# Ledger of designs, part 5: VH-VL binders against q92529r149to334

Target 1, 186 residues: q92529r149to334
Amino acid sequence: LGPGVTYVVKYLGCIEVLRSMRSLDFSTRTQITREAISRVCEAVPGAKGAFKKRKPPSKMLSSILGKSNLQFAGMSISLTISTASLNLRTPDSKQIIANHHMRSISFASGGDPDTTDYVAYVAKDPVNRRACHILECCDGLAQDVIGSIGQAFELRFKQYLQCPTKIPALHDRMQSLDEPWTEEEG
Short names: E, the ipSAE of ESMFold2; O, the ipSAE of OpenDDE; V2, 0.75 times the mean of E and O plus 0.25 times the DockQ between their complexes.

## First folded at step 5 (VH-VL)

Design Z30 (framework fv_ozuriftamab; at its last look DockQ between E and O 0.17; V2 from the best seeds 0.00; counts 0 for: pae E 13.6 > 2, placed apart)
Fold by OpenDDE, look of step 5:
Structure Z30 (fold): chain C 186 residues (1-186), chain A 123 residues (1-123), chain B 106 residues (1-106)
Amino acid sequence: as target 1 above (186 residues)
Amino acid sequence: EVQLVQSGAEVKKPGESLRISCKGSGYTFTSYYMHWVRQAPGQGLEWMGGINPKSGGTGYNQKFKGRVTISADKSISTAYLQWSSLKASDTAMYYCARTYYYDLSGYSAFDIWGQGTLVTVSS
Amino acid sequence: AIQLTQSPSSLSASVGDRVTITCSATSSVSYMHWYLQKPGQSPQLLIYDASNLASGVPDRFSGSGSGTDFTLKISRVEAEDVGVYYCQQRSSWPYTFGQGTKVEIK
């Protein structure tokens, strides 16, 4: 990825996630992100996925997803993906919407078959706490975005394994909102 | 050199309390999660739980929940596993192991392991 | 919790032989790791995320698989490869290991 890859996408906002993704299995994580996509699409006017009738969310999902923040919803943004962070900016690069360090991102996924143009990721930041951020990616770009996020994670991990003593120093300089782990629910 | 050094072997009786330690060196201790893995004699590996040394946040395998406490002192780069009351069934080798934060679908692999602490509990 | 079953439980090979170990999961796993525990030693990472060779690990080791079925291969086993091999999943909390595969050299 080098210095990173940049995509032009639409930001649809985020939804607070009240539970640690680390305590959940992959299937549950996926369900959470898909539900988040659905809710945001319904809330944001003009979102492509808003017109499909969805089943009512499970009680579990409703308990995990909190309030939405739609402050920047509908904006076209520049998304830069690197091994360091996901950076969301306005196209003129004057305003930062979000800068999520890779270490603060706990999960990322695409949408379901009905929401193939969407990408969702869960990150921690001072403004939104733990939240699922929703991106609308047109013309198959969603797969590229997800691929790039995956590659960034993979590359970072490989770098870590090759140079285990160098990576921690970088992490120490970054502000991370480390919350306590949730205990395994029996 | 990156390494995890664990405390020495323990011989205890049922009902006694115990705390074993794992000290990290050669890396930034708070930048990695620390885990404990148990291996009963002649058996496989079992993940017991882990801790974020930076925040103190812990996670436990339900099997061990309430039986053990995981803690850390970041000032001395040390993680702990403790029992309030040991049982004979707690006889095992205990390993500490670190993971790096890598999660599209979870934490990274256990890339560094301690040498293990043998705990023997017998009447 | 996801259960992992390795096959075989044990095997004996000659130096230079090809060795294959499988790991089957009760549910789909996104990522699988492999470890080797040599006699009297701590486990060591061999393969991470199904197919990636860990640092310092010889290239005679390889991993593959997806879904519920994963495989570790040793192209030419050496005497130093003796020990118990474990698969481990990180896709579901809690982490779980296979029961282990003991590899001996004839």
Scores: ipSAE 0.020, ipTM 0.560, lowest interface PAE 6.6, mean pLDDT 87
Fold by ESMFold2, look of step 10:
Structure Z30 (fold): chain C 186 residues (1-186), chain A 123 residues (1-123), chain B 106 residues (1-106)
Amino acid sequence: as target 1 above (186 residues)
Amino acid sequence: EVQLVQSGAEVKKPGESLRISCKGSGYTFTSYYMHWVRQAPGQGLEWMGGINPKSGGTGYNQKFKGRVTISADKSISTAYLQWSSLKASDTAMYYCARTYYYDLSGYSAFDIWGQGTLVTVSS
Amino acid sequence: AIQLTQSPSSLSASVGDRVTITCSATSSVSYMHWYLQKPGQSPQLLIYDASNLASGVPDRFSGSGSGTDFTLKISRVEAEDVGVYYCQQRSSWPYTFGQGTKVEIK
């Protein structure tokens, strides 16, 4: 992925996530991203999602999701995805909205049937602590964006696998170079 | 309801070919890697390899590289494990299991397993 | 390959006993997972990332550890806990499982 890939997407905002994603089961992680998208869509005029009445969130979701930050909501932004970070900037590149090192990102999802135009990811930063960030993408772009995030995850994981090990070098050389997985290009 | 349903038990002779299947339902098939795990009679679990169903990219445990082929047909949410030429030592239970999307830290575990396919290879 | 060695290989316990199973790795593992294979069944996930209970797993199960040494504990064994317990690493290819710990209930 090298120098990174840049997309122009719509930033809808973020919602604080009060628990570690890694301590939650799959059902809860999925529900968090969907509820986060729903809440932000209700709060941001002109989002692609219909502004609709929602049932109250479950007691569990209310305990996991915190306050929204809508400071940059509805702006077109430049999103740059690299093996090092996700970087969000204003269109003129004069203001950084967020810069999330890959180490600080725990979960991403998007481009599924019920989130076709959305990508959500959970990351820590000094301003928002742990929060779910929501991106609205034009027709077909959500798939490209989530694919690029996944590629960055995979490449960083491969870098970890090639770290020096304290076991015999001959075994490590064969293991580290044998057959890495590949990601579909889109 | 998330399920992995495997094809039925097989009885084969050495040298024959075989393809077994694992069909996923109740989830987005292309958002999960699919893995194959072998368990010889009375033995422990052994990872054989896996596939990214979206791209078709595969990875193999070197012990099984060249012995089996892993593939998937995402249009029918099905992964396959295939031998060109079976050996008696291939007699085992074979499980499919999934892991979520790309996990930045290696975090995701094999959260859902198939019921297993018993393969018996005898002359 | 990272080898995982479980201890003990087998044990017998009475209902209500506390059981401890260890898993030792030949090099540091970022994340360790635990599975239970009950007699005649597929493996099921018990604990992910060393200490997190999988959905639906009773709280009598717990996990701990980091680096090369990991532990699974059952605070009060029940008859249904019979089976073979496996640790697993996904830090390095090939992904590997421990040899298994067979737990029998007297």
Scores: ipSAE 0.006, ipTM 0.574, lowest interface PAE 9.6, mean pLDDT 80
ESMFold2, look of step 5: ipSAE 0.000; ipTM 0.477
ESMFold2 (binder alone), look of step 5: mean pLDDT 92; pTM 0.947
ESMFold2 (binder alone), look of step 10: mean pLDDT 92; pTM 0.947
OpenDDE, look of step 10: ipSAE 0.020; ipTM 0.613
ESMFold2, look of step 14: ipSAE 0.000; ipTM 0.482
ESMFold2 (binder alone), look of step 14: mean pLDDT 92; pTM 0.947
OpenDDE, look of step 14: ipSAE 0.019; ipTM 0.590

## First folded at step 7 (VH-VL)

Design A10 (framework fv_satralizumab)
Fold by ESMFold2-Fast, scan of step 7:
Structure A10 (fold): chain C 186 residues (1-186), chain A 127 residues (1-127), chain B 107 residues (1-107)
Amino acid sequence: as target 1 above (186 residues)
Amino acid sequence: QVQLQESGPGLVKPSETLSLTCAVSGYSISSGYYWSWVRQPPGEGLEWIGFIYHKGSTNYNPSLQGRVTISRDNSKNTLYLQMNSLRAEDTAVYYCARTYYYTLENPSYGSTAFDIWGEGTLVTVSS
Amino acid sequence: DIQMTQSPSSLSASVGDSVTITCQASQDISNYLNWYQQKPGKAPELLIYDASNLETGVPSRFSGSGSGTDFTFTISSLEAEDAATYYCQQYDNLPLTFGQGTKVEIE
């Protein structure tokens, strides 16, 4: 991924996630992201609409999802995916919508038959709030986006397992990088 | 639901190699999680030894690097620890533990806590 | 390596008391800290993860707080079964490291 891969997508909004994703199994995480996509889509004018075969959410799932934040709803954004972060900016790059460090992102899903044009990911924002962010993609792009997020997860994991000494020369030279070295969790 | 059970020789002589086994039941070790070894000298605190990811990659505490190997046998659903060049200071209770994971889609996020532990097995290094 | 220092090393308290244990990291670890309980002769048990989240099945009298370098663990109403050694553990960076432990004795 180098400096990152960039996509132009529509940001629909986010919905608060009141429980840690680590306390939930994979199936429940997937159900939460699907429910989040449905709720945010129904709240945003011009979104594609409800899923086929959506079941009413269980009481447990309803207790996990909180308030929606639609501040940037419907905006086209430039999404850059790298091993460091998911960076959301206006397409002209003049405004940062969000920057989620890769380790702060616990789960992502989308591009499957039930969520063909959608990608959702759960991340903590700078104030330690956990939210599920919803992206709407044009035909076929959702699979590319989720694939790139998956690749970033895999490459970040390999970096986590490597000794700092594996590439110390490159790391030492990158001290010109003016980024906080602290990481956040989803 | 998930249980871990360590076993080993109990008593090992200095300079010999320690071999420990951890039998896992209720969950397939190839299906998820990191699987760790942690030790505790009598009356002292906990020291992380290393782990193996369910897909095979390993990482070890640098303080023990070169002496430790962690491996698994998926067909037996069993974890192994080997430590060579034993000394009296290696006397400890050895635990295997499942390291909780958030999701298989972000495994780096998943290596955060030890949620299920074995009962531990005491290893005494003495002549 | 990240050094974890707990305080106090030992304390005695009565049933119904509130007790607080502190844990200090040698560098900023954000909220990447867990708390464990170890009863004599038993394996440790996870109580709190990510500094402040209760593990499933853990009583609500246990709580954690803090971020950065300073963390606290509190038992709001001590019960006899809480006699144990408590450990903090960081996971901001490898190797994973634990505090030295705090022994809680019930009078």
Scores: ipSAE 0.019, ipTM 0.535, lowest interface PAE 5.4, mean pLDDT 81

Design A14 (framework fv_ozuriftamab)
Fold by ESMFold2-Fast, scan of step 7:
Structure A14 (fold): chain C 186 residues (1-186), chain A 128 residues (1-128), chain B 106 residues (1-106)
Amino acid sequence: as target 1 above (186 residues)
Amino acid sequence: EVQLVQSGAEVKKPGESLRISCKGSGYTFTSYYMHWVRQAPGQGLEWMGGINPKSGGTGYNQKFKGRVTISADKSISTAYLQWSSLKASDTAMYYCARTYYYTLENPSGYTSEAFDIWGQGTLVTVSS
Amino acid sequence: AIQLTQSPSSLSASVGDRVTITCSATSSVSYMHWYLQKPGQSPQLLIYDASNLASGVPDRFSGSGSGTDFTLKISRVEAEDVGVYYCQQRSSWPYTFGQGTKVEIK
């Protein structure tokens, strides 16, 4: 990943998640992210596709999802994935839509057969609390995006297990990467 | 139910070898890292190191690197902590504890790398 | 290594009292966890990432803090809360624990 990998994708919005993803099993996490994708897609004019009507979500799943934030819905963005963060900017880099520190992200999912062009991730930030963010990708790109996110998580954790005194620059960098950070606040 | 079950207490002499174990049950063993935490008599907790059971990759606290070996056998959901030559200063309670990690096969974050489940502990006494 | 110092080292409280334990780091910490070790038992997770309540932990426990200063609070202590409380940082390798705070109930 080096300095980060950048993709051009569409940001559709986010929806608040009222429970910690780590407290839920994998099946429940995937159900919640798929429901979040469905709800955000329905709410955004010009979203790429409509999903087949599914069975109504359980009352339990519906109670986990809160309010949607569609402030930046439908915008094309430059998504940079690094071991530090998922950084979402306008393509001209004049506006930062969100910067989610990698450690603030509790779950990511994407490229699934039922939602092939979509990537969803759950992150904590001061504006949206804990929310599921939905990205719409060009054909085939969602698999690359989710792959890069997964690789960034693994690389970052492995760095924590190494002796920082033998790599002072990496140690100093890791301190910066650990900071909770939201540019929208500044 | 999720649990970690450790091997029984050990009484050893300086210079002897020892291997203690930690068996996970009620969860997917390879979806969590396993760590070893030591507690000397009357003292606090000290992190020794951890292992990824899926890959066998390990990380150590420099204080213990080369003094102990951490390993795991995913076929029986068991992690190990081993000494080639024990010292009296190794007398302590040893705990195993798990942490969640993100992988491509298990798409979830690592936001809460906390020790959420602990074994009951293995008391190791090394005396001459 | 980041050293964690807890205050107080020990305290005695009556059932229903508010208990406050602090943890100070020698350098900035982004992620702090809190554990309780009851007498004769393994440590158990109470709070993760400074302020998040662990599964099954009563809501009378709360955590706060950032940078070098973190706090664990028990709003109304109960007899079952006896034990040693430990803070733990995961922001820098090696992971380190505080020295512990012993809480007794009388």
Scores: ipSAE 0.000, ipTM 0.470, lowest interface PAE 11.0, mean pLDDT 80

Design A4 (framework fv_ozuriftamab)
Fold by ESMFold2-Fast, scan of step 7:
Structure A4 (fold): chain C 186 residues (1-186), chain A 129 residues (1-129), chain B 106 residues (1-106)
Amino acid sequence: as target 1 above (186 residues)
Amino acid sequence: EVQLVQSGAEVKKPGESLRISCKGSGYTFTSYYMHWVRQAPGQGLEWMGGINPKSGGTGYNQKFKGRVTISADKSISTAYLQWSSLKASDTAMYYCARTYYYTLENPSYGSTSEAFDIWGQGTLVTVSS
Amino acid sequence: AIQLTQSPSSLSASVGDRVTITCSATSSVSYMHWYLQKPGQSPQLLIYDASNLASGVPDRFSGSGSGTDFTLKISRVEAEDVGVYYCQQRSSWPYTFGQGTKVEIK
């Protein structure tokens, strides 16, 4: 990713996530992002809306999602993706909306067939604690954005192998197919 | 209907080149990684590698790295597995299978849990002199 | 690489029996999936992320487990459940499968 990759997207807002992503199964994690996208799209004037209808959320899923923060809802932003962070700023770079260190981001999804133009990621920060942040992308851009986030996760994991203290003890991440791994890599 | 359709059975001699294919239909091809899984006669399943069709980025099981090439042509929703020089030990059933890559997990809390949800019908490759 | 060992390697059951298959990993696995390969067919997904039933799979199938020990159960086996069952970990590269458990119905 070099100095980072920048995209112009619309920030729609975030919803608090009341459980650690680690404590949830994979299906629940994906349902959280879909439900978060649905709720934020309904609350933000001018949002495109989800392109596919989904099932009503389960009671378990509803218990995991908390309050919304729509303070910066509907703003066009410059999103810079690097191995260090996801940086959200105004397009003229005069104001920083949020800066989420890669280590603070646990999960991301985008280009989901049910929500094709949306990217969602779960991050911890001092303001929102753990929240699912929703980005609305122009036609086809969501897949590029999610791909770049995946590449940043992968490159950061490679950095960890050279400095183990950067990342807590864990099972190896499923590698991005842009960055092959072997049992005797390096 | 979402499906993966693989090319037909092949009978080859050692030293010959071969390329087999896996065509996706009924879904957005570039939204899924495509993987190749091998099954030697009477044996279990073995992951060979995979590709991101959007970027062309590949990953291989070290056992097969340098012995095969994985590629994809997103304009025709087709992934390929290719050998420059076949060996008798390449005799096997070859499956393609997809994984949804729109969902990513940060390594700090573990790996992705997504499974191979759709598989091709398999391509039998027989290599004998 | 994470090695997966299944038990038993094979079993023979009567229709209506409860079938239990286990999968043991050499190191802790965050996510385990189960597949069924019926004779002459491609593998098909049964269970993902240890306990989630895949789309179109009958609810007589269930999965459980965490860490290094995982279990697949068939509450009432049917004749069409004949085949080889495989566990698979996705926690690290290379992806690995168990050696398989052959299930026969008499």
Scores: ipSAE 0.175, ipTM 0.550, lowest interface PAE 3.0, mean pLDDT 82

Design A5 (framework fv_satralizumab)
Fold by ESMFold2-Fast, scan of step 7:
Structure A5 (fold): chain C 186 residues (1-186), chain A 129 residues (1-129), chain B 107 residues (1-107)
Amino acid sequence: as target 1 above (186 residues)
Amino acid sequence: QVQLQESGPGLVKPSETLSLTCAVSGYSISSGYYWSWVRQPPGEGLEWIGFIYHKGSTNYNPSLQGRVTISRDNSKNTLYLQMNSLRAEDTAVYYCARTYYYTLENPSYGSTSEAFDIWGEGTLVTVSS
Amino acid sequence: DIQMTQSPSSLSASVGDSVTITCQASQDISNYLNWYQQKPGKAPELLIYDASNLETGVPSRFSGSGSGTDFTFTISSLEAEDAATYYCQQYDNLPLTFGQGTKVEIE
């Protein structure tokens, strides 16, 4: 990744996530992102997804997802992915729309056959608290975007392992970043 | 339709270098996915050799590391496998396969759904004098 | 490396029977497991991903379940065309590893 990788994508919006990702199994996390994509696409005029025949959500999923925030819905943005953050800017890169530190991002999904052109990620920030953010990609970019996010997750942990401090068990599946890590690096 | 087709020399002598190609049609290898090599000795199970990410990074099975190189040619839409210092135990059908991913978790294992969704037909490589 | 052990190594059953294959991981892999079918002389085909999800186009008689270290694959009503070797595969950690395979034969 180096200084970061930049993509031009469309930001569709976000939906508040009312429960910690730590309290949910992997299958439920995936279902949340798919349901979030469906709801945001239905709410945003001009979204490319066709959700005519969608499986109805379970009661559990309906209780986890809160209000949508469509303030920046439909904007084309420059998304820069680095080991430090996901940075969302205007296409000319002159204005920052959002900056989500890598440690605040607990989960990401996208580019699968059910949501081929979409990427979703769950992040904390002061405005939306915990929310699932939806990106619409063109020309098969969704897989490139999700791959770069995955590489950033991996490289950040490898960088962490180079520190002289003790390495925590990185194999625990309950180690999501829903709660901010408050200890600073030495 | 996305199709993968392997080709190779068929017969290789011990201690030589194996070179295999995998021609991909119906999808640009630079556009997405991991692209993997998997082998299967006659009558035995499957062994993952390694993969190349569509942006160029590679990872190899530690049991074969130091002997294997996976590369690609985006202009020819083709994947390559090179394996040096061949032994009789390297006799196998070699498959190339597309490996998809769509979900990941931070800071957990970095888990992607690394499933092999499209496979080539395979090419038999026999290592014999 | 994560070791995947399948049981049984082979079985014979009749059309219409229910067949169950198990797969055990040497460590906790959550639901990060796929199942494949390989017919004689053919490449493997993906049937189930993420332990329990059917791949597009796969008949509903195939199902998977389990989490952690113990997984099951079931064919609810065996068809003659289901004669094949079935493999589980984990993707919790690299290297990617497969079970040794279970051969299903039709009597």
Scores: ipSAE 0.022, ipTM 0.484, lowest interface PAE 5.2, mean pLDDT 80

Design A8 (framework fv_ozuriftamab)
Fold by ESMFold2-Fast, scan of step 7:
Structure A8 (fold): chain C 186 residues (1-186), chain A 128 residues (1-128), chain B 106 residues (1-106)
Amino acid sequence: as target 1 above (186 residues)
Amino acid sequence: EVQLVQSGAEVKKPGESLRISCKGSGYTFTSYYMHWVRQAPGQGLEWMGGINPKSGGTGYNQKFKGRVTISADKSISTAYLQWSSLKASDTAMYYCARTYYYDLENPSYGSTEAFDIWGQGTLVTVSS
Amino acid sequence: AIQLTQSPSSLSASVGDRVTITCSATSSVSYMHWYLQKPGQSPQLLIYDASNLASGVPDRFSGSGSGTDFTLKISRVEAEDVGVYYCQQRSSWPYTFGQGTKVEIK
């Protein structure tokens, strides 16, 4: 990803997440992101999300999601995805709306059949604590966005053990070693 | 809900074989690497090695390479640490601990590779 | 292997004191974590990637640092904070821990 890949998307808002994603199984994490998308879409005028009649959330899901922050709701933003961060800026790049370090992001999902145009990710930051951030994408773009986020995590968080024949976190070793490395098969 | 449960304490003689276990529950077992960390009596923590339960790929601290075997059975969410021939110097508390890693087939994208959940420990005593 | 040296090796504090523990690496480290092992218990994660508070950990704990020098701080120590604190790096293989810092409460 080099300096990062940039997409123009709509930022819809975020909802506080009151429990660590690490304490939750994958099914519960996906239910949380879907519920977060639904609540933010209902709160933001002009959001695409005209859902079918929605099943009321379980007591568990309701206890996990807190307050919404809609300060930047509905804004078109430049989203830059890199191994360092998800960086959200105004389209002219003059204002940073949010910068979420990759290590602060605990879960991401997007492009699902139920929520085709949406990407959601859970991140910690000083303003929102832990929150689920909702992005609305143009036709087909959500798949590219979540794919790029996945690639960034693969490059950042692939450990030595993911592939026994190569070193996946090449930059970590290069920082202390004075030897020529390749990015594959180190 | 998320927990690692280890097998019970073992008392063995030098030369005997042993396998101890660590069972994960409440999470997707293949989304986390499993590691073994030892603590000799009165001493600090020492990383022994780890395994990717999805692929079976292992990595070892050279101090323990060839002296122990790490394995996992993803169908029962259990990791193992095995000795073919124990020595008195193997007397220690053994912990399993998990670390997150990115998994494309299960898109729970990780925030960090820290030992966030630890087992309760298995005390192994090797004496004559 | 990267060797981690903690300072001090031990300390005694009174409830409400500020506690500072340092960890020095023999070479640059990008990823440093901190753990607490309470007497008779398994280690528990306090701080990951130098400065991030782990889930369920009180905000009186904080971490900082980069390169070769890292610090763990407890702003107001409590009786339950007794135990041995360990730093751990994952930047280089094999993963290594510091020797530990024992914290006792007077």
Scores: ipSAE 0.000, ipTM 0.460, lowest interface PAE 12.0, mean pLDDT 80

Design B10 (framework fv_ozuriftamab)
Fold by ESMFold2-Fast, scan of step 7:
Structure B10 (fold): chain C 186 residues (1-186), chain A 127 residues (1-127), chain B 106 residues (1-106)
Amino acid sequence: as target 1 above (186 residues)
Amino acid sequence: EVQLVQSGAEVKKPGESLRISCKGSGYTFTSYYMHWVRQAPGQGLEWMGGINPKSGGTGYNQKFKGRVTISADKSISTAYLQWSSLKASDTAMYYCARTYYYTLDSGYTVTSAFDIWGQGTLVTVSS
Amino acid sequence: AIQLTQSPSSLSASVGDRVTITCSATSSVSYMHWYLQKPGQSPQLLIYDASNLASGVPDRFSGSGSGTDFTLKISRVEAEDVGVYYCQQRSSWPYTFGQGTKVEIK
């Protein structure tokens, strides 16, 4: 990715996630992101709408999702994806909306048929703790966005493996209180 | 033996509808994505899109989005590529090809290379 | 979309020659694959993820490269290696292929 790949997308908001993604199977993680997209889309004026039909959420799923934060809802943003982070800024670069280190991101999903124009990712940060962030993309861009996020995860993992002699030091730094965690025990 | 077997050649007129097929055998159909790749006469390869047969989830090259529909029937291990209204520019060889997929701990799904290809279906659209 | 440009567009080699084909991307690519399409046949996988030899492919084929520049090499070309070679990236949607390199044997 070099210095990163930049996209112009719409930030819709986020919803608190009360459980570690590691403690959940893939199907449950996917259901969480879909439910988060649905709830945020219904709350934000001008959102395209994700589903032509929605199923009622299970009690289990409802117990995992917490409060919504719509402070920046509906804003067009500049999203830069790199091996270091997902950086969200206003298009004029005057305001940073969020900067999530790749280490702090535990799950990402998007561009599927029921959520074709949406990307969701779960990240830890000091403000929202663990939250599922929702992005609205145009004209098939969601697949490019999720693809770039996936590539960043893979490159990050490969960079770690290519420094075997530094594995213990990197592990210690990843657990630093000065840096976000990407992994936690449920 | 792992195989992808495609339907036979088609000769159609502009405006007609068409559906071609790709049947997988010798492997677990839902463990692989199925993709469609086209090759216009004398030209190179162009990715059109793909499907996850397990979920029905599809992805398209924007050039073909809205012009074709990709679907699959996992009960008979068959993927489809369909046009509602053919154009002369749709004249091409159409290949299906599979990719293995796996999910990282982060939840992101990674796909492999196209390891197995169908024999191709020639579609000719002329008046 | 990431555009892939192959060089040369065509070449003619004698049996036993070393053949080198390059693929250049407009943006950094983490995953590059190589395919051979023999006359009248479907493409077949030769190399995946830049440097890994696909199952059943002779060891005279090898791949290398990273970033924007990738190379496919045939150490000693054989008559059966005639066809069009394609590079393909999976790092970004949509997946794209190079324009192809035609290899003929004299």
Scores: ipSAE 0.000, ipTM 0.466, lowest interface PAE 12.0, mean pLDDT 80

